VH-VL binders against Laminin subunit gamma-3 (Lamc3). Designs and how they scored, part 29

Target 1, 177 residues: Laminin subunit gamma-3 (Lamc3), of Mus musculus (Mouse) (q9r0b6r508to684)
Amino acid sequence: HIRSDFRHGAGGWQIRSMGVSKRPLQWSQSGLLLGLRGGEELSAPKKFLGDQRLSYGQPVILTLQVPPGGSPPPIQLRLEGAGLALSLRPSSLPSPQDTRQPRRVQLQFLLQETSEEAESPLPTFHFQRLLSNLTALSIWTSGQGPGHSGQVLLCEVQLTSAWPQRELAPPASWVET
Short names: E, the ipSAE of ESMFold2; O, the ipSAE of ESMFold2 at other seeds; V2, 0.75 times the mean of E and O plus 0.25 times the DockQ between their complexes.

## First folded at step 19 (VH-VL; framework fv_ivicentamab_arm2)

Design v6 (from u1 with light chain Y91W; at its last look DockQ between E and O 0.70; V2 from the best seeds 0.73)
Fold by ESMFold2, look of step 19:
Structure v6 (fold): chain C 177 residues (1-177), chain A 119 residues (1-119), chain B 110 residues (1-110)
Amino acid sequence: as target 1 above (177 residues)
Amino acid sequence: EVQLVESGGGLVQPGGSLRLSCAASGFTVSRYYMNWVRQAPGKGLEWVSFISSGGSTYYASWAKGRFTISRDNSKNTLYLQMNSLRAEDTAVYYCAREGRSWFEAFDIWGQGTLVTVSS
Amino acid sequence: AYDMTQSPSTLSASVGDRVTITCQASQSIGSWLAWYQQKPGKAPKLLIHKASSLESGVPSRFKGSGSGTEFTLTISSLQPDDFATYYCQQWYSFENVDNAFGGGTKVEIK
């Protein structure tokens, strides 16, 4: 798996903007601030990029810290690769929680066509092709966080990988014939 | 081409159960958040439940514990199991598709199936 | 909760009138509000998503506006086909979705 947990800083994540990138990422010991300005995204560091085909059919998992009385805002996971771009909505959501308490919320974005926000046909095999050379992975959200007392924070990002399908090797032997 | 067709409504006694079906055609239900919305006779729309593309479920507070949303992807069909029915559950039940974007607007609706709970 | 309150519950108007319907949210929902039209005996039809974005095929006399907690649907010149009930709906989050629909506004032609 590939992870950023933000305990020791922003983990190489940056704000990406359609205009000139003008402001530094806001972070705390508990995570990154999700309340982005219009046109901004949180852009992942290089460890999330490149050939990520082993993550096809697996989730990207965002762990959020949500204040009492608030709720997670709309969030997209945006991917670019191999000359393609697409956006995803969460595929899996946590079991319902007591919203009167501060809480951790995990959103899962299945890296599969069922999670795409496209309303029109996309190129055949586009998702697999995109993941063969992922050049950007970013998070967009509509707001800074709601409610009683504070802001929604991004506490962890995990890119999940299936175990590689390796050609079977015979058991190792200390003695060979 | 794109359609939702509800079935399974009918007359049931208080305390009884019904299972509603919503058959989808022209699209794959597992690509979408799918919803149930009800409307009592002469009254407004009331959200009941959704199931996410990955199978996560949420319910209106009054429905939790009594109603269960589910789907069968091989049959491209959404279900609502309704238990412990009460007179106030009398309504037309619609299934509705959310758009695939993070906007969550309901772009496709079925024509509904009537559930009548009476003694 | 992001409860929606809609007013008025009923209004009477003549063809050609300008009609305004209001929805208020109990907490800010940004622009995440839709408007639906429902004719008697029919399923709702989506008119406007994201507070002000008109759905394809919806007449331009329909206009949505607002953000945060207060939203309006305006019909600039009421037509006979506009006799219907109108509902707002919030979709800000997957949590606390009780009362996501407003109570409805029945527009009656006098």
Scores: ipSAE 0.734, ipTM 0.851, lowest interface PAE 0.9, mean pLDDT 84
Fold by ESMFold2 at other seeds, look of step 19:
Structure v6 (fold): chain C 177 residues (1-177), chain A 119 residues (1-119), chain B 110 residues (1-110)
Amino acid sequence: as target 1 above (177 residues)
Amino acid sequence: EVQLVESGGGLVQPGGSLRLSCAASGFTVSRYYMNWVRQAPGKGLEWVSFISSGGSTYYASWAKGRFTISRDNSKNTLYLQMNSLRAEDTAVYYCAREGRSWFEAFDIWGQGTLVTVSS
Amino acid sequence: AYDMTQSPSTLSASVGDRVTITCQASQSIGSWLAWYQQKPGKAPKLLIHKASSLESGVPSRFKGSGSGTEFTLTISSLQPDDFATYYCQQWYSFENVDNAFGGGTKVEIK
């Protein structure tokens, strides 16, 4: 698994804006403050990039700290690679919790076509091709400004890797006559 | 042709159970967030429950513990199991699809099925 | 809580009138609000998503506006087909399905 947990800093994550200078992330020992301005995204460091085909069919997992009375904001996971770009919606959500309490929640973004937000004709195997040379992984959210209950923090980002079992050699019964 | 068709409504006594079905055609139900919304006669819309594309479920507080949303991907069908029914559960029950983008809300609705809870 | 409050509950208007319906959210929902139209005996129809984006096939006389906690649906020149009930819905929080729809506004012939 590839992980950022933010205990010792922003972990190489940066704010990305189209056509503007980067501004520094706000972080604490508890995580990165989710409070992006319009047009901003959180951009992942290089360890999340490159050839990530072993993560196909596996989730990216975001762990958030949510204050009492608040809610996780809407979040897109945005991917670029091999000349393609995709946006993903969370596929799996946490079990329901008492929203009057501070809580940790996990959002899962399955790296598979079923999580794509737009229905568009794309080349065959486009998701796997994108993951063969991932050039950007970023988090977009429009949510900011807490009610009286505080701020939402990003506490961890995990890119899940699979170790698919190696295929066994075919038995003789598979031979065509 | 994208379509949702609810069935399984009817008359049931208080304390009884009923299972609603929502058959989807023209799209794969597991690629979308799917929802149940109800409307009591002469009243407004009330969001009941949803299931995410990955199978995560959420309920209105008054439905939790009594209602269960589920789906059968082999039949491309969404379900709502309703237990311990009360008179106030009398309503038309709609299934609705969310658009694939979080911004797109409920873009496709079924025609609804009437549930009547009375003795 | 992300409760929606909608006003007025009933509105009388004539063909050609400009009609405005409002919704307020108990906490900021950014632009994550949808508007639906429902005619008697029929399912709701999505009109507007993302506060101001028209759904395909919706006439341009419908206009959504607002952000944060206050939102409006405006019909610039009411047509006979527009006499219906309109609902807003918050779309910000997946955790809060309670009271996510506004109470509705029935637009009636004066």
Scores: ipSAE 0.736, ipTM 0.858, lowest interface PAE 1.0, mean pLDDT 85
ESMFold2 (binder alone), look of step 19: mean pLDDT 89; pTM 0.928

## First folded at step 20 (VH-VL; framework fv_ivicentamab_arm2)

Design w1 (from v4 with heavy chain A105S; at its last look DockQ between E and O 0.65; V2 from the best seeds 0.75)
Fold by ESMFold2, look of step 20:
Structure w1 (fold): chain C 177 residues (1-177), chain A 119 residues (1-119), chain B 110 residues (1-110)
Amino acid sequence: as target 1 above (177 residues)
Amino acid sequence: EVQLVESGGGLVQPGGSLRLSCAASGFTVSRYYMNWVRQAPGKGLEWVSFISSGGSTYYASWAKGRFTISRDNSKNTLYLQMNSLRAEDTAVYYCAREGRSWFESFDIWGQGTLVTVSS
Amino acid sequence: AYDMTQSPSTLSASVGDRVTITCQASQSIGSWLAWYQQKPGKAPKLLIHKASSLESGVPSRFKGSGSGTEFTLTISSLQPDDFATYYCQQYYSFENVDHAFGGGTKVEIK
């Protein structure tokens, strides 16, 4: 797994903005402040990039801290690689929680075609091609306007690997008896 | 063409159970957030439940514990299991697809199936 | 909670009138609001998403506006086909399914 947990700083994450001067991240030991302006994204550091084909079919997991009465804002995960670009919406959501309490919320973005926001037709095998040379992994959010109950923090980002330690083989037709 | 067709509505007694089906054509249900919305006669729309593309489920507070949303990907079909039915559950039940992006909201609706809960 | 309140519940209008319908959210929902049209005996139809973006095939006389907590649907010149019930819906928060739709506005012939 590749992780950023922000206990000791912004973890190499940056605000990415097209054609505009970079703005510094707002962070605390509890996480990054998830309050982006229009046209901004949170861009992942180098350790999340490169050849990430082992993460195909696995999730990127965002852990948020949500204040009482608030809500996670809409979030997209944006990927660029091998000259391709795509956006994902969350595939899996946490079990329902009491929204009157402060809470940790995990959003999962499955790195698979079923999570893409764009419809077909797209190039065959495009997702795996993109992951063979991932050049950007970014988080976009609509942000939290002035009418929200409080601040939502990004506490952890995890890129999951498909290299299980159990060494189990997949089901196959080689069994004859 | 993209379509949703609900079935399984009808007359049921209070305390009874009913399973609604929503057959999808022209798209794969597991790629979308899928929803149930109901409308009592002469009343407004009421969001009942949704299931995310990854299978996570959410319910209106009044439905939790009584209703269960599910899907069968091999049949490309969404379900709503309704238990402990009450007269107030009498409504037309719609299934609705959420667009691939949040930008589109509920872009495709079925024509609905009527559930009547009466002695 | 992200509850929607819609007004008026009913309005009477004539062909050619300018019609305005409002929705109010209990907390900011940004621009994550949709408008639906429903005619008797029919399923709802999506008219507008993201507060102001018209769906394909929707006449340009329909306009959505607003952000945050206040939103309007305006029909600039009411046509016979526009007599229907209109609903707003928040889709900002996935955690709250309750009261996501406004109560509806029936637009009827004066």
Scores: ipSAE 0.780, ipTM 0.881, lowest interface PAE 0.8, mean pLDDT 85
Fold by ESMFold2 at other seeds, look of step 20:
Formats: structure tokens, C-alpha cells, sequence
Structure w1 (fold): chain C 177 residues (1-177), chain A 119 residues (1-119), chain B 110 residues (1-110)
């Protein structure tokens, strides 16, 4: 698994506008502030990028902290790779919780064609092609509601790997003498 | 081309059960958020339940515990199981597709099926 | 709670009139508001999504505006086909299914 939990820093995440970051990221040990302005995205660091084909058919999991009376905002996961660009909506949502209480919420974005916002027809295996050389992984959230988006925190991002779920990916290619 | 067709409505007694079906054509239900919306005679629209593309389910507070949304991907069909029916559940029940983008809302609706709860 | 309140409940108008319908959200929903048209005996039809984006095939006389908590649907020149009931709907919050639709506005011929 590849993970950012922000206990020891912002993990290399950046705010980008039109793909280039110019604004400082608001970080704390409790998470990243999701309150993005129009045209901004929260861009993942290099460890989430490159060849991520082992994550095909697995979720990206966002863990949020939501204040009482609030709600997770609409969120897209945006991916670029191999000359392609895709946007995903959450495929799985948490079990219902008491919204009058502060709560942690997990949103899952399945890295599979069923999560794409674009409809068919697309090239065969286009999602796997994108994951073979992932050049951007970004989080976009709804704007227009200042206070609410600014009070929801992103506490964790996890990119799940299929290999092997029970045994974890082996380090065979890094074995030294 | 894209269609939703509800069925399974009818007359039931209070306390009874009924399962509604929504057959989809022209698209794959498991790629979309799917919804049930009801409308009592002469009244407004009321969101009942939805199921996400990954199978997560949510309900209006008054439906929780009595109604169950589900789908059968092999039949491309959405269901609403309704138990412990009451007179106030009398309504036309629509299924609706939520668009692929969160920028869209309910872009495709069925024609509805009438559920009448009375003795 | 993300409750929608819609006004007026009923509106009488003549062909050619400018008609304005309003919706109020109990908390900010950004631009995540849809407008539907419904005629008697028919299913609702999506007119506008994301507060102001017209669905394909919807006449340009329909205009949605607003963000945050205040939204309007305007019909610039009412046509005979526009006598119907209109509903707004929030789709910002997936957790709060209750009261996501406004109460409706019936637009009747004067």
C-alpha cells in the first residue's frame, strides 16, 4: 500500500492551480485542509505516481474528518498517465453515521472503468494504460461553500495494491546480497 | 435508447410487503448511482434511497429499517424491498439514474409504479 | 441537515411572462443544485444541473442561477409547454437524503 497520513508532515502534497502549485498547503497533524478555491486541486507526491498497475481494480481510499452537522463535500479523484486523463467519483461510501456528531468518513475510488465519469466507448485497457505511467493523481473538491469545505480535513490517502493482499508485495527486486 | 422501467407496484394492506423492480436498458446500472424517489398523490418529490456504483446504500430516515435497496448486476435491475408498509407509503415510486459526473443529477427517470397501502 | 425550501408553492402566469422560482438551502451546497420539470402523469425531467448548466435539449429561455444557499430558476418568456411543476434538489450531501427536494412550484395559466 502507498499511504499519506500526515503525522510527520504534509507528505509532499501540494495545492495546484492549472497544474502548477503556487499557494502554501494548510497542514496539521490532524490532516490537510480540503478548502480548495476554484480551479485548485490537491496534488499527490511522487510516491503515488509511476507504474501503479498493481492498484488496478483496487481502491484509492480517502479518510476525512467531518465536523458535526457538516458533510463530506463532492470529491473527484483525477488521474493522468500515458497521455490520458480520467476523473473518478467515489464508488464506495461509508456505512451511514450520525451526522450530528464529528466523524471519520472513508471514500473509496475504485481504480476501474466502473468508477470513471466518462462513458463508453474508450480504448480497450485504457485504464491500465493510464496506470502504467501515472503522472498525476489529484483531489478536487466542491467549492462555493466557504466554511464547510474549509472545515473538512483529509486525514489519510491510501493507494491499495493487489499484490499480494495477504502477504503484501514482496521486496524481491530489492534483495541485496 | 436509455430507459428505466419500474414494476411491482399494487395494492397492499398495512403491515404488508412489496418488492419493486427497475429494469434498465441502454446502460449498465453498476456503473451509476441509482436512486428511488417517491411522490404521494398530489404531493412533492421525496428521495427514498440510493445505491452507489460500488454497492453502498443510503436511506431517508423514515425508510431505514423498513426499506432495502439492492441491485442484481446480472439482470441489470434495481430493487426496492418495502416492508411494514403504512398508509403514508402510498405513492408513485420512480427509479432514477444519477449521471456519471457529480456535475449531473438525476438525468434518467422511469415512468413510476404506483404503490397503494390500504385495507 | 441540507434541507431545501422552495417558493412560491403556486404561481399564476401568462404566456410571455418572466417567471422566477427560488430555492433556499439550510446550509451551503455550493453549486450542487438541480432543477426538474414535471407535468401531470409524467416523470420529472432534469432541466438544469450544477445550479446553472442547461441539460441538452432544454430551451435557452430556462436559466438557473445562484450558489451557496440561494438559487433561482428563471423562465424568460413563458411558453404554453412550460406550465408544469418545478422542483429543486440538493445533491451536495450523500449522507442527508431527507428533504433533498424542494416542495415544488406549480406554474399555472392565469
Amino acid sequence: as target 1 above (177 residues)
Amino acid sequence: EVQLVESGGGLVQPGGSLRLSCAASGFTVSRYYMNWVRQAPGKGLEWVSFISSGGSTYYASWAKGRFTISRDNSKNTLYLQMNSLRAEDTAVYYCAREGRSWFESFDIWGQGTLVTVSS
Amino acid sequence: AYDMTQSPSTLSASVGDRVTITCQASQSIGSWLAWYQQKPGKAPKLLIHKASSLESGVPSRFKGSGSGTEFTLTISSLQPDDFATYYCQQYYSFENVDHAFGGGTKVEIK
Scores: ipSAE 0.786, ipTM 0.887, lowest interface PAE 0.7, mean pLDDT 85
ESMFold2 (binder alone), look of step 20: mean pLDDT 91; pTM 0.937

Design w2 (from v4 with heavy chain A105H; at its last look DockQ between E and O 0.68; V2 from the best seeds 0.73)
Fold by ESMFold2 at other seeds, look of step 20:
Structure w2 (fold): chain C 177 residues (1-177), chain A 119 residues (1-119), chain B 110 residues (1-110)
Amino acid sequence: as target 1 above (177 residues)
Amino acid sequence: EVQLVESGGGLVQPGGSLRLSCAASGFTVSRYYMNWVRQAPGKGLEWVSFISSGGSTYYASWAKGRFTISRDNSKNTLYLQMNSLRAEDTAVYYCAREGRSWFEHFDIWGQGTLVTVSS
Amino acid sequence: AYDMTQSPSTLSASVGDRVTITCQASQSIGSWLAWYQQKPGKAPKLLIHKASSLESGVPSRFKGSGSGTEFTLTISSLQPDDFATYYCQQYYSFENVDHAFGGGTKVEIK
């Protein structure tokens, strides 16, 4: 699996924009602030890119921290690779939780044709071809504004693989105590 | 032609159960978020429940524990199991599809099936 | 909660009139609002999605505006086919389906 958990920085994630503004990510040890402006996306670092065919049919999992009274904003996962571009809608949602409480929620984006948001004419096996040379993985939300949506944190991004990937941090004990 | 056809409505006594069906044609139901929406006579629309493409389910607070949304992918059919029915559940029940372009929301509706709960 | 309120509940108008219907959300929903038209005995029909985008095949006299907490549906020149009930609906939050529809606005013949 390939992960960003943001405990030690923004993990190489950047705001990608078609506009002139190049503003920095707001980061904390609790995560990245998910308050994006129109035209902005969170762009993943290189470790998520390249040949990711082992993730076909597996989810990308976003873990969010949502404040009391708030809600996860609508989120797309956007992929580019091999001259193709796709947008994905969450396939799986968390079990219902009490929205009056602060909570962790996980959104899953199955890396498969069934998760594509729009069905446009595309080449046969386009999803697998895109994953063979992934050049961008980004997170789009509906934008920013006052209120609870601007207080939602992105706590973890996991790209699931059929075979485990090496950890990206120094080795630690794997036994539970 | 893309179409949703509800069935299974009718007259039922308070405390009874009823299973609504929504047969889909022209698209694969498991590729979409699918929904139930109801409307009591002379009243407004009320969102009842939805099921995501991956099978995650959500309900209005008044429906939790009494109603269950499900689907059968081999029959391309959405269901609403309604238990412990009450007079206030009397309504036309609509099946609705969310568009593949998330921006379009409920783009296809069935014509509805009437559920009447009375003694 | 992401509750929708809608006004007016009833509106009398003549063919050719400009009609305005409003919805308010209890919290910001960005632009994640839909408008539906419903005629008696029929299922609702999607008119406007994403607050201001006209659904395919809907006449251009329908216009949606607004973002955040305040939204407006305008019919620029009312036609006989437009006498119906109109509903707004938030679809920002998947966690909150309660009170997601506005109460409706019945547009009646003067």
Scores: ipSAE 0.775, ipTM 0.881, lowest interface PAE 0.9, mean pLDDT 86
Fold by ESMFold2, look of step 24:
Structure w2 (fold): chain C 177 residues (1-177), chain A 119 residues (1-119), chain B 110 residues (1-110)
Amino acid sequence: as target 1 above (177 residues)
Amino acid sequence: EVQLVESGGGLVQPGGSLRLSCAASGFTVSRYYMNWVRQAPGKGLEWVSFISSGGSTYYASWAKGRFTISRDNSKNTLYLQMNSLRAEDTAVYYCAREGRSWFEHFDIWGQGTLVTVSS
Amino acid sequence: AYDMTQSPSTLSASVGDRVTITCQASQSIGSWLAWYQQKPGKAPKLLIHKASSLESGVPSRFKGSGSGTEFTLTISSLQPDDFATYYCQQYYSFENVDHAFGGGTKVEIK
């Protein structure tokens, strides 16, 4: 799996803006503040990108912290790759919870054609071609305004893989001369 | 071309059960969030239940434990199983499709099916 | 809870009148509000989504506005076809199905 858990920082995530200027992410030990402005998205770091075909048919899982009386905002997962672009809606939602209590909420975005927001016919194997060279993965929300019950935080993003995730390990040692 | 057709309504005694069906044509049910909405005679609209594209289900608090939303993807059909019916459940029951874009809401409605709960 | 309340419950008007209908949410729902029209014996029809976006085929005399907790539907020049009941609905929260619709506003001929 490829993860960002935000316990030790913003994990290389950035606000992607439609305008010319960038705004820094607001981070806390509990997660990233999910209070984006219009036209803004949370853009994933490089570890989520590239050839992600092993994630086809698997979910991207967002874990949110929701305050008492609040609710997760509407969220889209947006993907770009191989010259293609897709937007996804959550396919699976958590079991109902007591909304009067603070809670963790997991939203699942299945990386499969059934999750696409497209209305018109798409090319055969469109989704898999996109995943062969993923160039952007981003999260769009409506944000939180002053009339909401507290702040909703993004606590974890997981890109699920059909195989164990592996990273290049540091060398055992090396010496500079 | 895109249609929803409800069936299975009728007269039932208090404590009885009914299963409502909503046959979809012109689109694939499992690609959409699907909903049940009811309207008692002379009253307003009341959201009953929904099922997400991935099969997650949610209910109004008064329906939980008595009503069950489900779908059969091979038949392209949405269901509402209604148990322990009461007089206050008398209403027209509509099925409704939620649009594929997150910005859309109930963009297609069925004609409704009447459920009458009385002695 | 994200409860919707709607006013007035009944409104009498004549053809050509400008009418307004108000919905209030118990908590901010941003712009995640829909308006429906329902004529007697018919299913509801979506008029407006995202507070202010007209559905295809809806006349431009219908206008939605508002964000946060207060929303309005305005009909700029009432036509005979517009005598109906109008409902608002929040779709911000998937967790809160109860009271997601407003109580309705019946627009009657004066």
Scores: ipSAE 0.786, ipTM 0.887, lowest interface PAE 0.8, mean pLDDT 85
ESMFold2, look of step 20: ipSAE 0.764; ipTM 0.879
ESMFold2 (binder alone), look of step 20: mean pLDDT 90; pTM 0.915
ESMFold2 (binder alone), look of step 24: mean pLDDT 90; pTM 0.914
ESMFold2 at other seeds, look of step 24: ipSAE 0.707; ipTM 0.845

Design w3 (from v4 with heavy chain A105L; at its last look DockQ between E and O 0.07; V2 from the best seeds 0.00; counts 0 for: pae O 12.4 > 2, placed apart)
Fold by ESMFold2, look of step 20:
Structure w3 (fold): chain C 177 residues (1-177), chain A 119 residues (1-119), chain B 110 residues (1-110)
Amino acid sequence: as target 1 above (177 residues)
Amino acid sequence: EVQLVESGGGLVQPGGSLRLSCAASGFTVSRYYMNWVRQAPGKGLEWVSFISSGGSTYYASWAKGRFTISRDNSKNTLYLQMNSLRAEDTAVYYCAREGRSWFELFDIWGQGTLVTVSS
Amino acid sequence: AYDMTQSPSTLSASVGDRVTITCQASQSIGSWLAWYQQKPGKAPKLLIHKASSLESGVPSRFKGSGSGTEFTLTISSLQPDDFATYYCQQYYSFENVDHAFGGGTKVEIK
């Protein structure tokens, strides 16, 4: 699995924007502040990129911290690779929680054609081709309402990988070094 | 052609149960967020429940514990199990598909099925 | 809670009139607001998404506007086909299913 949990700062994540917007990424040991303005995306570091075909059919998992009374904003996971681009919507949502309490929320984005936000039929095997040379993975969220400069934190991003013959021992941590 | 057809509505006494079905054609139910929306006679639309493409379920607070959304992929069919029915549950029940993009929200609706709860 | 409040509940108008319908959200929903049209005995039809984006095939006399907590649907020159009930709906929060639709506005012939 490839993971960012922000124990050592922003983990190489950056705000990606058009033009001259130079907003600093706000970080705490609890996560990255998820308050993007229009035209901004949160861009993943290199460890999430390259050949990620082992993640096909597996989820990207976002863990959020949501303040009382708030809600996770709409979020897209955007991918670029092998000359292709696509956006994903969440496939799995958390069990309902008491929204009057602070809470952790996990959103899952299945890396498969069924999760794509697409207007047109996609070429056969295009998702796997994209994952063979992933050049960008980014998080987009609404810049309007609670998501604009809000207090929703991104606490963890995990890219899930399938290993042949999974062992019962704890997973090795070398992927996150 | 993409279509949704509800069935299973009818007259039921208070405290009774009913299962609504929504047969989908022209698309695969499990690839979409699917929804139930109801409308009492002469009243407005009320979102009842949804199931995400991955199977996560959410309900209006008044439906929790009484209604259960589910799907059967082999029959390409969405269900709403309704228990402990009350007079205020009298409504036309629609199933609705949420497009592959959130920007295409409830783009396809069924014709609705009438549920009447009275003694 | 992301509750929608819609006004007026009923609106009488003549062909050719400009009509305006409003919706208020209890918390900011950005631009994540849809408008639906419903005619008697039929399912609702999506007209507008993202507050102001017309669905394919919707006449240009329909215009959505607003962001944050206040939204409007305007019909610039009412046509006979436009006598119907209109609903707004928030789709910002998946956690808030209650009161996601406004109460509706019935547009009647004067």
Scores: ipSAE 0.750, ipTM 0.868, lowest interface PAE 0.9, mean pLDDT 85
Fold by ESMFold2 at other seeds, look of step 20:
Structure w3 (fold): chain C 177 residues (1-177), chain A 119 residues (1-119), chain B 110 residues (1-110)
Amino acid sequence: as target 1 above (177 residues)
Amino acid sequence: EVQLVESGGGLVQPGGSLRLSCAASGFTVSRYYMNWVRQAPGKGLEWVSFISSGGSTYYASWAKGRFTISRDNSKNTLYLQMNSLRAEDTAVYYCAREGRSWFELFDIWGQGTLVTVSS
Amino acid sequence: AYDMTQSPSTLSASVGDRVTITCQASQSIGSWLAWYQQKPGKAPKLLIHKASSLESGVPSRFKGSGSGTEFTLTISSLQPDDFATYYCQQYYSFENVDHAFGGGTKVEIK
């Protein structure tokens, strides 16, 4: 797995600004402030990029802290790679719970074509091609800004992998000419 | 087959209200992100409002506070409540479905319903 | 501020012509741009997503290209069914959300 938990800083995440003013990334020991202003997104550090085909069919998992009476804003996971681009919505949403207290919730973004009642998924070749050279992984929220959705924090980002995370060296087949 | 059918348009005086309906068939509205898009006579397309599959709503800046998007899952129907209508709100109003794999793109549109705001 | 500027507003062409329509975004939108076709009295129809990916059933004479701030829709050999108004749409951000669509390009018979 590739993971950012933000307990000791922003973990190499940056605000990617598409708007008029660029502002510093805000973080605390509990996470990154997710309430982005218009045109802003959180851009993942290098460890999430490159050849991520081992994550095909696995989720990207966001762990959020939601304040009392709040809910996460609309969130998209945006991917760019191999000349392709894709935007994902969460494959799961939190169940109704007591919202008067702060809580942690998880959103999952499945890196796979999903079944749909009335339409075909994206071609499998394109999704795997995108993951073969991932050049951007970004979190976008609505352009409501920090004060509209309360102080929703991003506590953890996990990119799930099908391989055991102990192995760093390529297998012998990767050395072939 | 997949279909969207708008209704509830008509003539209304400035300051009045209308509720538009969009009946869906061939798919479940609550599994898709649903939108309203309008087009004034002879003009281009203008996005109005959006409701997510989870029920989160979002509005164009000029529509906030006057328009409310909602849905009734038991009737498989999307609504747009329009209040404090003005002459510039005169348009054909379309409901549109976002594709499940392609967010913010509209793969299915209704035929539209005309709203005319005049004295 | 992701304003879309579409040009030309009107284009006169003959059957068989190569037609090019341009959209410019005021700021980079990556490849998050779509093209729609609309005939009079009808709802728009999605032609192209992600700047260059054709929707199912769209004739191969339609080609989308571009990234960043400048995008084109090209019809390689105009057919009678292609006389319509074409709209681009950015779907990168809802910043100033009432400006997602370009102003349109009407393709008319010469």
Scores: ipSAE 0.006, ipTM 0.469, lowest interface PAE 12.4, mean pLDDT 76
ESMFold2 (binder alone), look of step 20: mean pLDDT 88; pTM 0.891

